VH-VL binders against Cytochrome c oxidase assembly factor 8 (COA8). Designs and how they scored, part 7

Target 1, 167 residues: Cytochrome c oxidase assembly factor 8 (COA8), of Homo sapiens (Human) (q96il0)
Amino acid sequence: APERGAERRDTAPSGVSRFCPPRKSCHDWIGPPDKYSNLRPVHFYIPENESPLEQKLRKLRQETQEWNQQFWANQNLTFSKEKEEFIHSRLKTKGLGLRTESGQKATLNAEEMADFYKEFLSKNFQKHMYYNRDWYKRNFAITFFMGKVALERIWNKLKQKQKKRSN
Key: E = the ipSAE of ESMFold2; O = the ipSAE of OpenDDE; V2 = 0.75 times the mean of E and O plus 0.25 times the DockQ between their complexes.

## First folded at step 1 (VH-VL)

Design N07 (framework fv_ebronucimab; at its last look DockQ between E and O 0.01; V2 from the best seeds 0.00; counts 0 for: pae E 19.7 > 2, placed apart)
Fold by ESMFold2, look of step 2:
Structure N07 (fold): chain C 167 residues (1-167), chain A 122 residues (1-122), chain B 111 residues (1-111)
Amino acid sequence: as target 1 above (167 residues)
Amino acid sequence: EVQLVESGGGLVQPGRSLRLSCAASGFTFSDYAMNWVRQAPGKGLEWVSGISWNSGSISYADSVQGRFTISRDNGKNSLYLQMNSLRAEDTALYFCAKAWDYESGLYAFDIWGQGTMVTVSS
Amino acid sequence: QSELTQPRSVSGSPGQSVTISCTGTSSDVGGYNYVHWYQQHPGKAPKLLISEVSKRPSGVPDRFSGSKSGNTASLTISGLQAEDEADYYCSSYAGDYTYYVFGTGTDVTVL
C-alpha cells in the first residue's frame, strides 16, 4: 500500500524515500533506491554508549545524506519542469497550439528537442561543479572525523588496559 | 567494439527478487539515456523502463511500476534493473538498449544487447 | 499502456514490395514524428531500421523506407529478399518524457 493507491503522491514530496530497518539492527542499514533521487538511503545505527565525537560524526553523515538526496531529487523535478517550459516556448514561437488534434500535449521532434538537452546540460554545468566541490568538502570532513573516532577508540582501549594493570 | 552485455537473469520463484546488470563499452555511456525492453517467449517487444543520462528522469511501464527500479552507475558504465515481487508474467528475455541521445522517450534505440533470460515459475 | 496496431503477418515473393502498417492515435503516431522501426530475426536482438518516420541509419539498405499519413506509419520493403524474413516492430513517443510504446509486431514471410 499506499492505502488508496500507489499512484497518488504529492508532486515534489516533502522528504526523500525512507524506510525502517529491523528494530534490533546493530548495524547501519541500506534501504531501496529513492524513486526521485535514485539514491539508497542509509539508516544509521545509534549505539547506547555513543561518545560526543561519535555523535558528531553520525550527525555529519546524516546531514550529508539528506543534502545529497535532496540535490538529486530536485534535479529530476527541475529537468521535468524546464523540459515542459522549453516545449511550450518553442511551440509558441512556431505559432503552434499546445495540443494536437486529439487534445493531447504537442511535443517537438527529436532534432528540436536536442537543443533543449544541450541547453539544460550547459545551464546546469555550474550547479554540478558546486555540488562536486561541496561533495569533496563533506567527504574530507567525514574522513577527518572518522580518523578522530578511530584514535579515540584506540586510546580508550589503551587507557582501560593501563588502569587494570595498575590495580 | 560498441557493446551492451546483460547479466543476472535466472530462474526464480514468484514473489522473489532479481537484479539485472548491463555493462556498456565502446561509447560514452554518460551521454545517453538507457532502457530495458522485454520479450516474453513467442511474444512481442514491451518497453519496461527508461532512465535519462544523469538519472534525472525515470519512467516505468504500468505493469512494473512500484516493483521494478531502474538505476545506472555512470562511473562503472553500468545499467541496472532491480526486480522485486516477481510474477509469472515477468518471464521474458530482458534487453538493455541505448537511446540515440539523452532522452529515451524521443529517440530510437540504436544499440541493443543480446538479452538475459528471466524465468519466474512456481 | 497503449499498443500500436500492426498486421500479424505479411508475405511476398522475392523482388516484390511489401508494406507494414503501424496504427496509433493522434497522441502518438499522429501527433509526432518520433516513430521508429526495428527488425528482429529469430533468436536475435532487434536492430534499428528506420528512425523518425523515414530516416535510414547508415548500413541499412535503401530498399527499406518509411512514411506516415495521419495516425498510420508505414514501412515499405522494396525488392524483398530472403534475409528480410523476420519480425518487424514499430515504436512511438507517447507524449511523456521517457515513455515508449511498441507495436504488436509483424511477421514478414518470404515465399
Scores: ipSAE 0.000, ipTM 0.444, lowest interface PAE 19.7, mean pLDDT 79
Fold by OpenDDE, look of step 2:
Structure N07 (fold): chain C 167 residues (1-167), chain A 122 residues (1-122), chain B 111 residues (1-111)
Amino acid sequence: as target 1 above (167 residues)
Amino acid sequence: EVQLVESGGGLVQPGRSLRLSCAASGFTFSDYAMNWVRQAPGKGLEWVSGISWNSGSISYADSVQGRFTISRDNGKNSLYLQMNSLRAEDTALYFCAKAWDYESGLYAFDIWGQGTMVTVSS
Amino acid sequence: QSELTQPRSVSGSPGQSVTISCTGTSSDVGGYNYVHWYQQHPGKAPKLLISEVSKRPSGVPDRFSGSKSGNTASLTISGLQAEDEADYYCSSYAGDYTYYVFGTGTDVTVL
């Protein structure tokens, strides 16, 4: 059976945000909205003495962010393509061209576009359900590790106080 | 036989006007979108303008927008391109091209004329 | 106007297979299935070879085939013949402002 070549899903180019936070920053930075996803990227601060738990939390946050960026970049691209195809198909059916006599882009009315949005949402409903499920799972994991890091920090502060009392 | 025949090309000075014509035969001209495509000497193809079957929709390339006007007469099976404010960069062989599909012209061009040469020189 | 990127020239021996690439963006080649291929012999008008990525008009030989992956369309000429020596152009719908865009063209030479 010939291996069906995996259709390389055209992943939207991961727009590496060129935003570089200041080198001396001790906090997370929020960048401008990404061109494709329209999501604002977060640049996570890396402490000099990052614990293994803090590192794991940071990595989970980064991976979740990348996952979100890719999902919405691809979704926005798909939406734009399908929208334009719908408009062209509908204009053709009406015997209309792509531009008016004044040279403006031909458009559909709000009612016709409502049909497109309804169909698009219906078609992508399952995809959005899976996204929401995975979003909750990822955020639950992040929240759990945030709790662990908080406990670790409390424990380390208590140990330091005990050592100072014994000297 | 399906045929497109361009005419009206020639030598003109910059800033002058010229009108190209394309005569269609062998098909129902009124059912198809029509286009102009040009080719500068030794260069590639450049889309110039398109018009729907009923003239209800018209489009232009940015390079000719505001200077060129496409029109058609379905009763005469004729396509026109009024070219105003001609520039040296407009020097090209101008082809009349029929859209493959009805009305929209969004698809391929299946029938082409032999072209008419426009030379803009001082 | 942004042109679609094609190789300047491709060469092959008679009977060989050659492929011409046409690279655009997600707003043209990658956005739509309205990629077309034209053949142009010297001093002649362009001839439609392939429409809508892979559709072959009547009278076009089976040795011409088209495909697309991502932002790149491809024309394959199998069993290259001397009569195939010509310029080849891709075209695509290009979206909101530039309705049609052509490729830079590829000169195919039969060795």
Scores: ipSAE 0.014, ipTM 0.572, lowest interface PAE 8.8, mean pLDDT 85
Fold by ESMFold2-Fast, scan of step 1:
Structure N07 (fold): chain C 167 residues (1-167), chain A 122 residues (1-122), chain B 111 residues (1-111)
Amino acid sequence: as target 1 above (167 residues)
Amino acid sequence: EVQLVESGGGLVQPGRSLRLSCAASGFTFSDYAMNWVRQAPGKGLEWVSGISWNSGSISYADSVQGRFTISRDNGKNSLYLQMNSLRAEDTALYFCAKAWDYESGLYAFDIWGQGTMVTVSS
Amino acid sequence: QSELTQPRSVSGSPGQSVTISCTGTSSDVGGYNYVHWYQQHPGKAPKLLISEVSKRPSGVPDRFSGSKSGNTASLTISGLQAEDEADYYCSSYAGDYTYYVFGTGTDVTVL
C-alpha cells in the first residue's frame, strides 16, 4: 500500500493519534499513546459487507474513543498548567527562583506537592464522577450492541448454512 | 498530477434518474474514503454521501437516503452516484471529494473536483 | 440534517483581523475535534484551509488559524489581504452516524 504524503497529520488537539495501518488489513489496529491523553487510539477495520447494526456499533466505539481521548487530553492539560502555577506561586512565596543553578526547573518536595494533589482531586471530584458515570453508560451501550451484532452474525451463519445445504 | 474529474451531470426531469461518475488520478484511489458534496446555485455546501476505501462503510444525508446510491470501482479508480427519484431541490453542482484517510466519517476533504451540474426541471 | 451556524458575512480592511464563528452542539463541534474549514473563491471548488480545529495544510499561510471553545469553533484571518475575499465554510463530524455537516457559510469582504 502506498505511504501517505507530507500532508498527513500524526496527532490532533483532541488527543486522537493518527497512525498507518495497512489499508488492506482485515483487523483493528492499535496506535501509540497519544501525546495529550496518553491513551492508545484504535483504528477499526471496516469489512466490505458491514451491516447497519455493525456500523452503528463501530460508530459508538469511535465516538466513545474520541470522547474519552478529549476528556483526558483536557484533564492532563489542566493538571499540568495548574501544577506549574502552584509550583511558581510557592517558589515566589519562598523567594526562590523558578530554575536551579544547574538550569533545571525548581521543584517542591513531596509534602508540599501533596497539598496540590489533594486540592486538585477535591476540585475535580464532581467532574471525574460525571466522567465515570458517562463512561459506564457508554460501555453498557457498546456491550448491548456487541450482543446484538453477535446475534446477527449467528443468524446470518445459520441462514448461509441452510442455503448451502439446500443448494 | 492529483485530480478528480466529475461527469454525468445534465438536465433531467423530476422523478427520473441520473448517474454521476468521478475519475481519480495521481493517487492510490483504493486507499482513501470518497465523498459527494453538492452546492445549489448561490447556496452553501451540503454533504451528500460518503464511502470508505473498501465500500464497507457507506452513509447518506437524510435528504437523499433511499434515493441515492454511492458506489466505487477501485480497479477503475472511479466513484459513482446513482440518483433516483430526482426532485427540483436536488438541482446543484455535485463535487467529488477525497477524504484525508480511508474512513469516511472523521477526516477533512483535501482534494476536490471542479463539479458537474445537475439541473432537475421540466 | 442540522447545519452549523456561521455569520452570513464578515468584513474588514486590509491588514486587520477577522474571526468567523462556527457554532454547533455537543454532538458535533462540541463533542469532537474533527472540525475543518474550507475556502471557496467565486466559480472555484472549495479548498481545505484548516483541518482538525487548528492544523494548517501545506501551502496555507500562517495568518490563518483555528481554535475551538465548547460548541463553537473559530477561524481567524490576521493581516487581511484582497485574495482572502471568499466564502468560508466550516464542517464537523456529526456523531449521530452522519459523516459530515457543513456550516451555513460566511462571505468575507475586504473593503
Scores: ipSAE 0.000, ipTM 0.526, lowest interface PAE 14.1, mean pLDDT 81
ESMFold2 (binder alone), look of step 2: mean pLDDT 90; pTM 0.932

Design N08 (framework fv_ebronucimab)
Fold by ESMFold2-Fast, scan of step 1:
Order: sequence, then C-alpha cells, then structure tokens
Structure N08 (fold): chain C 167 residues (1-167), chain A 119 residues (1-119), chain B 111 residues (1-111)
Amino acid sequence: as target 1 above (167 residues)
Amino acid sequence: EVQLVESGGGLVQPGRSLRLSCAASGFTFDDYYMNWVRQAPGKGLEWVSGISWNSGSISYADSVQGRFTISRDNGKNSLYLQMNSLRAEDTALYFCAKDESYLGPFDYWGQGTMVTVSS
Amino acid sequence: QSELTQPRSVSGSPGQSVTISCTGTSSDVGGYNYVHWYQQHPGKAPKLLISDVSKRPSGVPDRFSGSKSGNTASLTISGLQAEDEADYYCSSYAGSYDFYVFGTGTDVTVL
C-alpha cells in the first residue's frame, strides 16, 4: 500500500542513519561496527514494488536492529562507566592517584578486577536472560513474516505463470 | 542534585500545536533514556514517548503516534515534545522522566507542565 | 496498550498492613522482573518507591516491600502511617518495542 500522507514512523535505527550505502544496490548493505554497540548496522533494500507485507517485514527487521543496537550500546556504556568507577574507588581507598609516576593510567590487578566482573555479571544476569527471551521472540516474529512473504512471492509467480498459459 | 524542569504548557485550541521542553541538570544527560509521561486531571499515569541517549531509538504510545514528536538536544541538556493536531483527550499534566537504567524504573521526575486543550 | 489492574482503593488504620495488587499478563508482569512502584502525594510528582519487583531505593523505609507471583505483583505497606496516604502506581516493561505500561492506580487511605 502507498504511503498515506503523514504515515506513522517506526523507530529509526541510528546505526543505519550513520552510514551511506552504495547507490543502485539491489541487496541489503552491511555497515561498519557502531562505536557504542559494536554491532554492524544493516541498510535494508527497498524494492520499487514493495508489498504491504514486505514493508511490515522490513520495518520489523529495522525495529529489531535498533532495539538490539540500543541494548548493547547501553550495556557497553554501563560496563565502561561501572568499571571506571570501581577502579577509581579502589585507587582512592589505597591512597593512590589515577596516574602512575610514568604518566600511565593506574590499573588494578586481575584478582581485584575479578570482584568487579563477578558483581557486574550477577547484577545484570536477570536483564540479560530476559533480553535473550525477547531476542528469540523477535526472531520468531521475523521468521514468521519471512514465511508469509515467501508464500506471497510463490503465489505471485503462480499467478504470473497462469496468465502466460491462458494467453 | 538531579533536577528536571518542564515548561511550555498552556491553554490551546483543538487542532493546534504546542511544544514542551524539559531542562535537565545534575547528571550526564546524554547517557540516559528520557521519557514523557502524562496524567489527565483526576486520572492515572500514561506513558507517552521515550527516546534513547543518541536519539537512535524513539517510541510512542498508540494514542499519540503520528501527532507527537519527541526530540532531545544533548548539547543543551534538553528534552522536547512537539505536539501537533491536539485533541481534548490530550489534556493532562506532562511529566519529564529519566530512566535509571535500560528497562529500569523512572528514578527522577519533573513537577510537570499542564496542557489544556479546550475551545 | 493494556493497563495493569490495581484495586481502586485500599484503606487501613495506623500500624496495620495493607497490600496492593498489580495484575497483568505473561507478556508484561508475568514475563519479566521489571516491575516498579511509584508513590504520588496530591499535587506532587510521582516518586520511585520500589524497583525490579522488590528492591528499595535509598531512603525508602523497610516497611515498604514488593513481591511477585505469576502475573500479579504486590506492594505491602506494614506499620501504616498517616504520611502513606497517597496514590500508588505499578509499572512494567510491556514486552514489545520499549513500551511501558502503568497500573490503573490505587488510592491508599489511612483511617
């Protein structure tokens, strides 16, 4: 169905809007990894004769990509911030500065960092578990619509073949 | 201290537009998901819209989809809600709310700005 | 988006306990542990009271507690005090595309 004036927009993927795919591409384009999420964005090819069902599938895939980008960008940011806070807190407790005498960033040993990793993983376990559940639900929905699109394309080919035979 | 201050509310006729602003201070604004939540007089809370830290992910409640636009300016620590084609049912106190973490609670709220849509 | 179901009102006397239920579906309250509770006094903004089903933020008295069983989350206020007279709202991640859903709200009256 053609676009209806002020058609409602799905969430726009930030990763997709950050890169420009090659002109005249007839296939999906994969971009470089996003700075924050470390995931590669995909620009989805839009056929000139895209059906409403094909549009729904594409929008679902775009929305799922943005959701996934958002989750991992936030997770990576949270990890980096909590790691820095942990290191600074431990260094202050020891009466040490943030830099060594040689000007390098002061670090904690592996044993001390193990406490941080254990706490971080434990704190985030529940959210990661439910993220995985939602990820599977989204992939199921995408697979379902991919099946519908495949059936639509088969029907269109069969109709085309019938027209040729009757002609 | 964390503060969120809403502004831009007022009396407006149906079919017209209004733009709300939320000024944030006391935290690193560009690290957090931000939301608009509304409350009609004597009624409950309704989530309206949310926006990620980089504006890459934006979501709307079905009741406002296509009419409202959420945006943010991280350089100014400000959140906005552009409200078009206003209806009497949009009459409410509009709150700016900060996410504590992804899928977490709204840990800080502003005091709200009143929007009245009436002829 | 369907709202979570709360009782319209609950009441109790000072020192008693009251419990507020918040009922959803397997796609929101039952599916996730991202249930939060907010307290709203008349003319004030909502304030976070309980996060992630049962966690108390700093400054919230231990007489406030949260729990969840199946599709129903519960907020219990023990040792009810006059200052607890307020509206209480639950919220949950709605399970789809970063939507949030609030409960219908409960008015707590201290008799």
Scores: ipSAE 0.000, ipTM 0.478, lowest interface PAE 14.4, mean pLDDT 80

Design N09 (framework fv_ebronucimab)
Fold by ESMFold2-Fast, scan of step 1:
Structure N09 (fold): chain C 167 residues (1-167), chain A 124 residues (1-124), chain B 111 residues (1-111)
Amino acid sequence: as target 1 above (167 residues)
Amino acid sequence: EVQLVESGGGLVQPGRSLRLSCAASGFTFDDYAMNWVRQAPGKGLEWVSGISWNSGSISYADSVQGRFTISRDNGKNSLYLQMNSLRAEDTALYFCAKDQYSDFWEGYYYMDVWGQGTMVTVSS
Amino acid sequence: QSELTQPRSVSGSPGQSVTISCTGTSSDIGGYNYVHWYQQHPGKAPKLLISDVSKRPSGVPDRFSGSKSGNTASLTISGLQAEDEADYYCASYAGSYTSYVFGTGTDVTVL
């Protein structure tokens, strides 16, 4: 059977995932690393009685995750594309083909690749700087809202305890 | 007893449609993700489609994307596969399979309960 | 989803041990501990045999064991019995949270 052992293409991550936790789950689920971003997605549990503040925190975490996923997927794609272009350009300059006589992909030595990595990092320095600043701001916002949610939960527990004691 | 029973298979001409059903019993159906897996005669297993407990998450194999639609009715403990634009290469035994979550830190889903399958033959 | 490579067939005598390899890449078997094994007798549905590389479900004899080294997972059947004659499939996470891949399958014959 010629189709036995045939390679299937990997499916790109969609906005829909079959790794969602069961309805009775009361915790977030962390998925496997995304093919493009190499980051683990989080599928957030939504409690039935979610407060507006808890919803705001969850939405902020979801938005931050999507922003982070998209940034790294794009960065990795750009890196791969520019790396291939650099390798092909240098092989052309040397008068070499894209593959060896054994059929393997032709590669550059470590010294030549070091030049590419240095240039790529330098060229993308400002982009990475803005990413780090935005990530820092998002982390502070998330921490702030986590603190607010924690205080809300403490206050609600104290309220419930007072009700019980009055009975 | 935990059980899955498929139905709806048969002989169908290329380009036509067929709907498969899977009846679940013996477990809380709406707590688990469900899958369709097929096996062509004399060939290996191929995952076709999966659906989460609340239908909020749905995925398809590239080979069936745009032609097949997975759905579930939790009130009836039933899983469905609507197959449109059938091709000869869709000829296979179609299994219904229940997902079981692995330990969060150790791994991911695996299929712990399988039906006996329903045969779909697409020929002119 | 890339297909995992298994030998087409493996044979052994009753009471001996046989090992089935399942080879992938660093983006599936080599990168994760999400390898599962299924046993399929002729004309029957697959049955989960091993989950998460080496875990045995309830009801699976301890003579079935799983392991992983680099990009290769292995299923070992010790004390081989006639009833073990079946097709065995490995399966793995394939580098995307929406993807699932089966191996090519191995026919185990008890001689």
Scores: ipSAE 0.000, ipTM 0.452, lowest interface PAE 19.1, mean pLDDT 78

Design N10 (framework fv_ebronucimab)
Fold by ESMFold2-Fast, scan of step 1:
Structure N10 (fold): chain C 167 residues (1-167), chain A 121 residues (1-121), chain B 111 residues (1-111)
Amino acid sequence: as target 1 above (167 residues)
Amino acid sequence: EVQLVESGGGLVQPGRSLRLSCAASGFTFDEYAMNWVRQAPGKGLEWVSGISWNSGEISYADSVQGRFTISRDNGKNSLYLQMNSLRAEDTALYFCAKVYESDYFGAFDIWGQGTMVTVSS
Amino acid sequence: QSELTQPRSVSGSPGQSVTISCTGTSSDVGGYNYVHWYQQHPGKAPKLLISDVSKRPSGVPDRFSGSKSGNTASLTISGLQAEDEADYYCSSYAGSLTEYVFGTGTDVTVL
């Protein structure tokens, strides 16, 4: 079933194109990279006899994917914007135009761009630290529920073996 | 329309019990975590208790731990708060609130109007 | 759990911008991007204004914006209007799957 988030128009930063797994696929399917986040979306397979625990795990993984998509879409937009601003400011201080005499987009050499990358990473250090903590928190929860699902499946298999032995 | 309606509040003597109910409509109740939040007259919001979509995870504020019990009945689209050993300090308007998107980390996107609990002799 | 610290009150005139801070620790506001803001008019239930630091729900004007730096989150109301006179609360996820902590609340007065 669709999530409440699917009806939200304010999720504009992550416009993900639809993709469809092969017919009768019993595995998760990975799509092409999203144009904003540059991450590949995953279509989660939903088994017909999904337990409540399996559903909880799947929803947690789906929400984590959406959170991750939104973070990187916003990060990439910020990077692109600040990169263009940096290039334009440096070209102005050099007395250069935004285009070369041949009409090509003017750019900075690798040494000058390295300064931008260092500044960007330093400026965003705290933001990336929060992302990493959130990421570990979510992965802890996912791993915990994956373990519970695995134990449930083992228990069900053991119950079937005992039922066959008893009968 | 997505709606939460609290009931069960009233005047109760210290040391007694009271049970609050929250009726949900307009959304798939069994897919979302639910919370109780209270507000004493003229004071701020205080988180009281939360319960995951399947009742697998339950948490309480230290101030109510051991006295209050949160529960839900997904078949009836209802959330409950059993309040025992009530104190004057429990006097507050009690809101039920739904977690947005998921039962983890989410904001409270839908709130009830609240039910008033007054603990007085 | 300790409450998040907000100023008791802020005031402004129509058209002005006001900012409300919400300060916690590395185990709540500083540790996660799960900071939310609520608006409460007298006698009414709280209404979600901002989720996940900076996301605006449908129906919330873009003059409301949120941000976070370190252990402090901020709600900014630009183009202040009379109907913005209300109490504002921040909240954060507090390091367990169902545990939340609220801020002390800020009364916004529009003069």
Scores: ipSAE 0.000, ipTM 0.464, lowest interface PAE 19.5, mean pLDDT 80

Design N11 (framework fv_ebronucimab)
Fold by ESMFold2-Fast, scan of step 1:
Structure N11 (fold): chain C 167 residues (1-167), chain A 125 residues (1-125), chain B 111 residues (1-111)
Amino acid sequence: as target 1 above (167 residues)
Amino acid sequence: EVQLVESGGGLVQPGRSLRLSCAASGFTFDDYAMNWVRQAPGKGLEWVSGISWNSGSISYADSVQGRFTISRDNGKNSLYLQMNSLRAEDTALYFCAKDTYLEGYSDYYDAFDIWGQGTMVTVSS
Amino acid sequence: QSELTQPRSVSGSPGQSVTISCTGTSSDVGGYNFVHWYQQHPGKAPKLLISDVSKRPSGVPDRFSGSKSGNTASLTISGLQAEDEADYYCSSYAGSYTYWVFGTGTDVTVL
């Protein structure tokens, strides 16, 4: 069971054109911000001659993106729900309705909202600490594999230069 | 110290009127919404009425709507409940209660943090 | 239908743990995180014990804890003491039409 349908992508030749989203470009594509996470997704280009090491790097980057998208979608949902509850609570305390005479949502000013932001950050401190730890761990792994890929490419170029030199 | 003191309760006949008062001290009265909560002898708590800090919004439980009127005088740090057309089922201990602003909490506000001792209203012939 | 359902009574021995449930609907307990618990000793005014599901006011011992799952909130008293013998009421915000609804109340007896 693929999470978000990512597991079985189009592997036909038509899939190659899907990996070049501006028609005249065949590289990684950056999409519009996701409605829930507010993060811009990256559509990774897969070359025909991708090495096993390059595939592992791409997989780590894709899995990190999916993890990051899920985390922030859930966090933004929690923030929105708790912000609404806070506003409703403050308006209830003041005996005010949830909507203005014009039918717009009643809001609190920035000064009044400062308490909520401080509270939300404090309440979610541990969750954000775990997020940061995992984010650093994932970026360390990605950087490590980027280094390995770079080394592989250097050795391949050196082999080609030696072959041309001997010919 | 922070406190609420109710007064005005007593024995009244059905169909008559009674006015309850609640005197607040030890906090900035006009910053908080205020409520009346009642408890019939041997029974549980029932919310009766609430009023915003500036009297701009007022609400009542269905059981008292049209008969009771809540009001406040911020200059006197006082809350009132005018009770008209009293019925036997209005017999209860009437508490004055303050909505809270929980300083130091990583928390939302809406609990009744300060309560008075209550004033007893008995509706009987 | 306006009252939240609590057990009439619970009992325990000193040092034991007891839990009181408070069951409502998706329009009150299930819909909001504004569930509060009040402790009332005989002849006394109610005292705020837990606010917003699980938050302890200053001066409330840490043996009192609250939680919520779906339409049911729970108050747990660990290390039960003689002075915990009282009536306990939950309350929930129930929207701007209803405002507040209280539970039926639970009598805690320390045997």
Scores: ipSAE 0.000, ipTM 0.437, lowest interface PAE 20.5, mean pLDDT 79

Design N12 (framework fv_ebronucimab)
Fold by ESMFold2-Fast, scan of step 1:
Structure N12 (fold): chain C 167 residues (1-167), chain A 119 residues (1-119), chain B 111 residues (1-111)
Amino acid sequence: as target 1 above (167 residues)
Amino acid sequence: EVQLVESGGGLVQPGRSLRLSCAASGFTFDDYAMNWVRQAPGKGLEWVSGISWNSDSISYADSVQGRFTISRDNGKNSLYLQMNSLRAEDTALYFCATEYGDWLYFDYWGQGTMVTVSS
Amino acid sequence: QSELTQPRSVSGSPGQSVTISCTGTSSDVGGYNYVHWYQQHPGKAPKLLISDVSKRPSGVPDRFSGSKSGNTASLTISGLQAEDEADYYCSSYTGSYTPYVFGTGTDVTVL
């Protein structure tokens, strides 16, 4: 189950099944942070009469959320794995065991860990740069469509007022 | 290796209470959301309740809302279902099941504990 | 409330193919690609057989396959074997405060 391949999803963000919107809610619901990504998933409310434009915005937001969740879950797991490998490697080089005499996990001091952080950041610089670029592209697109949806809703409300009046 | 063991089922009269437990082993319990799924004799599966890894999010089927309470203790690797105001229609084999991450399916199941509500 | 509709039973001979349908609505099977299949042998707990419409978990033979068209998902068992005699349940995400729904179940008989 954990070892699932990368897969695009149109409708449900990561972790959606693990939280429940309040009954009678007509709004988006924000859930608890995901264990691996540390990001809060959003369950998007789907109105029965959703316009094509509203659907495009929702699907874009859902896809962006899944993309973002996948990136950070993978990044955090990679960081944790490489950090542990680095610590074990350095402890072996020093001839030390993986645990202290008190049974606690053996750790490196802040100065020793600084080497790992520098290497990890350098190694992942291009990856993070492309992530930031895509993140800004996605947010620009979302903002653009949010503007279009807002204008559509204003226009529809004006039309409904006219019809209700019936002169 | 991975095991889920349900307990606490039995014969009970309508209107009374039972508390079910599910003991988990062989995996990191707090990486998983947990669910209760029941199956009445000779009938199909019905989802009953679910709880997120940190207990921040809980949901119930309409048939049990207000009567059942799901909870978990990550320190004990245990899931619970407090069943109040039991009805004959609650008679079923109760399974606990794990749900990993965003995948929305149940990857590990226990063998179930039988609850019989009869007068 | 809203169980997904499956045929009560399907049957076939060893080596043949059988298909089980799972019909929902645009708000569950038709609205999402989160349709899963579980196999349950008599007296045993259900076992995940297919996830996300068509993905096969590790250890599941490739003769089991899934698909979806509109509001109907299908499980196909090719090269039917005696060991496939079991109950099969579909399930779907609903997008609601009751996030899961199961199908009515199908009994597969190997003749």
Scores: ipSAE 0.000, ipTM 0.500, lowest interface PAE 12.5, mean pLDDT 81

